# Ledger of designs, part 60: VHH binders against p49116

Target 1, 238 residues: p49116
Amino acid sequence: EGPLLSDTHVTFKLTMPSPMPEYLNVHYICESASRLLFLSMHWARSIPAFQALGQDCNTSLVRACWNELFTLGLAQCAQVMSLSTILAAIVNHLQNSIQEDKLSGDRIKQVMEHIWKLQEFCNSMAKLDIDGYEYAYLKAIVLFSPDHPGLTSTSQIEKFQEKAQMELQDYVQKTYSEDTYRLARILVRLPALRLMSSNITEELFFTGLIGNVSIDSIIPYILKMETAEYNGQITGAS

## First folded at step 20 (VHH)

Design W7
Fold by OpenDDE, fold request of step 21:
Structure W7 (fold): chain B 238 residues (1-238), chain A 121 residues (1-121)
Amino acid sequence: as target 1 above (238 residues)
Amino acid sequence: EVQLVESGGGVVQPGGSLRLSCAASGFTFSRYDMSWVRQAPGKGPEWVSSVTGRGDVTLYADSVKGRFTISRDNSKNTLYLQMNSLRPEDTALYYCVKGGYYPWRKTFDLSSQGTLVTVSS
């Protein structure tokens, strides 16, 4: 068996809407987030091991980890996305909702804490200066997590996760040989992803989805949609 | 040349049903996701539903979920929209669109004639 990931899986290029408006409205945020979500899922689809799990398992797996994948994507694409600006805009929109008494105090706190966690996570990743290979492996580790409830083929998932971990280890050892603790520093960031609410993430980034569709409903669609058109959409060729 | 021809529209009372069809030609139908989009008078286009190329996964706008069913017959190059429990707000010109659901899509290719659905008591 070959490696879990190839060099093709390292590439993770997010195309943002251009130009960036002065004011980031809900639509812009949602569009940006949607592009990232689609990119993340198509990235997953491109992994042979992921395909080998079968459609039902794939759907369940992504439903379980999409928030973590998305968050890693945010961290990886933070500069291109101007994530800090997006988050600031989200906060501003939230403040407007607060003024309109649409949210309870507890909910406001939860949402604000979530935003804080997102910022902190992304900042922490930036400080570590995670490269494209490391992100790819981290995403794979997150994707192939066997510990989510209700998953089938957990043994295979576990094997793939182990493979991802091993490849990451080998890469770090080879590339950052002078930093003996780099792998550990990177891996200890992963637990933070599990503390983030998928529901809140969905609310913050995806409230403006066309048709008000849920992420849950979109996931199987993205996983089975024709890729040719998608590629055209992201490159502007269509 | 891509050609999409919608049919099946008409006038129905609230609670009624219609089945729309779209005959597709000029491209490999089964290799493309398809969508229905509607445009009500005085309003912009609204995405209604999408189906994958294989026909195995469907997606619906909340406004039509549970009432509409999108399907396709790739052997006939035909897209369908079964509309049940129709409401006045469903009144619109319905278009068959080549392509799937993309949240960042700003425009739809509505070059076809569409089929008019009118729900009125």
Scores: ipSAE 0.917, ipTM 0.962, lowest interface PAE 0.5, mean pLDDT 95
Fold by OpenDDE, look of step 20:
Structure W7 (fold): chain B 238 residues (1-238), chain A 121 residues (1-121)
Amino acid sequence: as target 1 above (238 residues)
Amino acid sequence: EVQLVESGGGVVQPGGSLRLSCAASGFTFSRYDMSWVRQAPGKGPEWVSSVTGRGDVTLYADSVKGRFTISRDNSKNTLYLQMNSLRPEDTALYYCVKGGYYPWRKTFDLSSQGTLVTVSS
């Protein structure tokens, strides 16, 4: 069989809303996050191996790992998104809720710790200077994780994950031959993704979704929406 | 030119049902997601539901989930909205819109005439 990923899967260009408002409101944050979510899921569904798993398995897989994919996307697109500014804005918005005693002390701690983990993860990835190929393979490794509960076709998923890992290894050996431990340094970052709460991520970034739909509900839709229409909408061509 | 013609609106009592239709022309219907949007008097447009081009996946606003069903017949270039358990707050002009759901979209191309749904006792 051919490679799991091609050069077309390396491209991951996020288009931000324009213009950027003077004050980053919930709408801007939600739109930015949603664009990234859509991009991530469209990326996933463009992988032939992903398509081969079938609709039900695909949906379940993405539902299980969307937070990790999204977080990798945040790291990869941190500069374009001005992620630090977005996170600061989120914190500021949370401060209002805190002042109004709308959240328990424990919940505040959980949310702030989550934001800290996001920042730390993204900073760590920036420090490692992860390139587009490495991100693509890392996303594939995360996507094709067989250890989520309730998944079907786990043997195939595992096989695809192994391919992603092997291709990443080959790429790193070829591209960064002088850095013997680069692969290990990169892979050791993945566990941090599992410690992040999808619920808190959804609350922080996706509170402003039109219709108040859940990410769980929107995932199957994004995976099956028409590509041509999506491309037209996201680029502003339509 | 894209043309969308809505029909099926009317006056119903609370708890009643209506089925809206939208006849589409001027584009390859099956290649586009479609949506229903409504606008109540004095309010801005509200996204109601979307369906993928193939009709295999649907999405609903929480306000209508479990009560409304969006569907399409690509052979007839027609979009449908089955509305059950109607409530007074469902009263609005309903528009068929070319395009799918986007979480951030608050503006819609409402160039069509729409069809009026009135729910009142």
Scores: ipSAE 0.883, ipTM 0.943, lowest interface PAE 0.5, mean pLDDT 93
Fold by ESMFold2, fold request of step 21:
Structure W7 (fold): chain B 238 residues (1-238), chain A 121 residues (1-121)
Amino acid sequence: as target 1 above (238 residues)
Amino acid sequence: EVQLVESGGGVVQPGGSLRLSCAASGFTFSRYDMSWVRQAPGKGPEWVSSVTGRGDVTLYADSVKGRFTISRDNSKNTLYLQMNSLRPEDTALYYCVKGGYYPWRKTFDLSSQGTLVTVSS
């Protein structure tokens, strides 16, 4: 009943710390990533279908999919974030860790492969010129994934995912009518998101969070925090 | 005008307990997330804990998790911090702050008096 998403769910404006430092540091990277995480979680909690599932289901869904949602956000905001510069800085720090013998070679290889997979995903999305409406529906498809273990209400979640898929199909057919295979090309990018490690994402982007809090602890907090204050923090009004 | 009045501090031996209170006025208390922030002598402010406006979700700095418990009573406009297993490094002036946890927040409104906690033999 009614569309799954409205125009308010298409808007996805990330604000970055200003100015960008001459030399990127772990604090700038962590602050930038945290702003994206909070933006993504507030996006999810604003969806009426998500609200209808209830608090326990909301927390379970987001804990299961936050990394995929975050990765879609990285791809969508790659230029605003200067993501290529951030990843280059991370790679340089990893090379210094090798020279100082601070990390195992196996761990460094695993992390470099993850960075490469992330770069390839973001490049493929940019090459397809994915627009804001398409990103919003892709994020909804990822959010309403019924196949995560431990979920309740999976039939309702599946119905919401099917609705997101149908609305994406309708949008693509109307907006890109001459590109017959656009929907298929977009959808085949989604399995790559399941290959992204939340453990490595947390290490790369969320080391140095104030208080050393874990993402698992922050998620239920973001879902229940006061939105008026958050909006004031983003705009500088409070 | 927003008013935050902390109390419950004191001198305690290591391993001891204290319960801090913060009386809030001048705003609709239940509509705001709340935090505790501490400042050790000669050091900058350190975020300790936050709780959502309804009191249903809490968040703790790793240094205090498992030892401290934040809570609130919205009917009394009061924020609490139960501090157990206190250590000398918990010695600080403790402030009640209007607002929640944000990884990018670098400044806090510490214009209140605070309440001093001293942990020493």
Scores: ipSAE 0.751, ipTM 0.900, lowest interface PAE 1.0, mean pLDDT 89
Fold by OpenDDE, fold request of step 21:
Structure W7 (fold): chain B 238 residues (1-238), chain A 121 residues (1-121)
Amino acid sequence: as target 1 above (238 residues)
Amino acid sequence: EVQLVESGGGVVQPGGSLRLSCAASGFTFSRYDMSWVRQAPGKGPEWVSSVTGRGDVTLYADSVKGRFTISRDNSKNTLYLQMNSLRPEDTALYYCVKGGYYPWRKTFDLSSQGTLVTVSS
């Protein structure tokens, strides 16, 4: 009955492996990406409205939007992650695959375009200087998207999305009162997320995942894993 | 003190089955995800499977998916690994590990004795 998000949902701190190596191998990229994925999923879990949807709906919802959430996370954490460096490394690895004739010309084009779109999106978000609150609301809007096929409780999801949008609007109006069109500028960036292939994202960032498990398989696990251990793991206390 | 005791290992022929057990003590078992990790001779540790604290969600490495089943009985503080259709490449020392699946984990707590699984004709 209260707000969809609280101040606790604004905090989104990604812990990266330290130190950053001179050469970013597939393992480093995958670890970094995995940390972001887990952070994003646990963020979603922390939202009461998300919990209210039930396990099946939650799983379906995240499966549908994980790529968008992940991408928003990349944008938000681009500096901490040294995203440009990561993407450059990915391209370099791709070049090796190209030289080995492991990919078709069409596939190479698709992957390179995907990387370009990802970089452009993140750059665009940086140019807009999106703050933590705005990111939180944008992630919520993306999370509670009712337009994915196969979802249950779509009416409820839509209500939550509307609530997220309203709260974002209120926040922007309050915080950026002199920038009348800021909300619109922010929201018009969301369609770019839908242009990105989840499969390509998975291939680029999550190749070499321990056990070669799919993101699809990991999602329900992350959503149900014990949070105490996760918190200990990311802080290095365990 | 956390204590994990694995059992159920042995020698089996290819295509055979084994059921591993892990008796856990020293912590609230149901509040922790659990995992199986194996280490083959001359190789590093390999994550095999994980299960959530409630036992409601499982995760498997592709190498064992469809053949292995992880489960737990929280009333008995016991973790299980049903291994079917065993292959020679499954030969390893199997460890029960407190904790779930974390892709960035570089080391596993393999302080337990483990249980040896040997698959050979």
Scores: ipSAE 0.916, ipTM 0.961, lowest interface PAE 0.5, mean pLDDT 94
Fold by ESMFold2, fold request of step 21:
Structure W7 (fold): chain B 238 residues (1-238), chain A 121 residues (1-121)
Amino acid sequence: as target 1 above (238 residues)
Amino acid sequence: EVQLVESGGGVVQPGGSLRLSCAASGFTFSRYDMSWVRQAPGKGPEWVSSVTGRGDVTLYADSVKGRFTISRDNSKNTLYLQMNSLRPEDTALYYCVKGGYYPWRKTFDLSSQGTLVTVSS
């Protein structure tokens, strides 16, 4: 009953740290990525269907899909974040590490392939000109994925995912009526998200978190933290 | 007026333990996440631990995880930090802070007096 998402769930405004440093560093990258992570988690927790699943299910679901949500967020916010510049800085750091013999060759290959996959994904989404409504429904489809290992309440999760798929289909067919294959082209991009490594994402974007906390420990905290202070943080930032 | 009063600090040998308390007043305590922050001599502030407003989720800096336990009692408007297996590097002035963990928060409102923990000998 009722739509899965409302217009308040379409709004997704990332505020970047200011001022941008002359030279990108691990702290600026980590702060920028953390703002996106918090925005993505607060987006998820604001959805009534997500709230209805209960706290244990919510934490399990987000732990399973946070990297996919984060990657969609990177694609959606790539221009605001200057993501190409961030990835170039990371690649330069990796090349310096090779020269200094600080990382294994196999690890470096894995990390470079991950960066390439990420760039390819973001470029393909930009080429399709995915709009904010489409991103919101895609994030919901990814969030309410019942096939992650270890989840409970999978029948209810599946029903919410089907509802997100239906609403995306209706939106695309109404808004892009002359593009018969747009929905199919969009949906074909989603499997690439499952191939993104959460361990490598954490290494690339979340090295240098204050206190050296892990993403695994931060997620349940973000889902349960008081929202009044968080809203003040993002409202006062721009 | 918001007021935070820390207590429980002292001098202790390495391996010892202390329990810090923070009495809170002037705000609805249960509606705010709370944190402990410490400042060692000659260093900047360091976030130690946070707990959600309901007290159900905790977060710890890697340097203290497994040794420190944050908790709160919302009926008494009190925040706690149980510190076990203390090390010399834990020597610092410990502050109770209104607000939770944010990876971009590098400055803290340390207007309270704090409570001094000294781990030595």
Scores: ipSAE 0.739, ipTM 0.897, lowest interface PAE 1.1, mean pLDDT 89

Design W7
Fold by ESMFold2, fold request of step 21:
Structure W7 (fold): chain B 238 residues (1-238), chain A 121 residues (1-121)
Amino acid sequence: as target 1 above (238 residues)
Amino acid sequence: EVQLVESGGGVVQPGGSLRLSCAASGFTFSRYDMSWVRQAPGKGPEWVSSVTGRGDVTLYADSVKGRFTISRDNSKNTLYLQMNSLRPEDTALYYCVKGGYYPWRKTFDLSSQGTLVTVSS
């Protein structure tokens, strides 16, 4: 009982690799993206409602929505991580792959369309000046989605999502009382997240992970790893 | 003082098996994720595998997945690595390391002795 999120779940501080290289290579991009992924997963696992769902449900839920959480994280941290510079570097690396005849024309179209959708999503969120509380509730709405295939405990997940929606509504009404339609403007951005491909996100941001591990393998590991060591290596996730 | 003592290395033919052990002391073992890291002659350190503090989730480098199995016994403060279907490229000095997998972790504390695994005819 009580609110779904506390003030500790609003804190979302991303630290970037240092020093920044002269040219952003795939290793810098992958390290930066990995820090955001770990931050997002530790944020999710810190939520009491998420903890209450149990281990198998937690892993299934995050596997279903990790790309949406990651994309919200990209939008929230776009300035800190210089996302526009990273996306430009990805496009340059893609052009090099074309010159080396490594990609089909159909794949190139898919990847460029995905980058365009990502840019437009981040721009739309920046235009709305979405704050940290709003991002936290949006991430919770995305996390507690009952309509992903193969989930168990869907009635409990739905109740948590409804609670996140209620708390977002209350926050927006109190904080932005003069902007009658702010909640509606925010909520209409969410469908775009379902259009983001996790396969393409993994190719763009997570090529070259140490050990060449997959995101599917890393997710259950992050959800169960020791939090104290993680906090000692990077500023907190939640 | 943290102490990690590796054992179980040796010389084995390609396709053979070895089981490595690491005795841990000087810290609360069950409160830390643990890793195996190896260093081949003339090469830099390479992360091999990690396991969570409770022992319930494991992670493997692609080069060893399906052949190696990491495990731990928290009642004995011991970390294990079962190595099957060994290849010449697995030849290395193997270290156990306090701490888990982080994609940005570039350095490892390899001050222990390690245990040598040699895969050759």
Scores: ipSAE 0.754, ipTM 0.904, lowest interface PAE 1.0, mean pLDDT 89

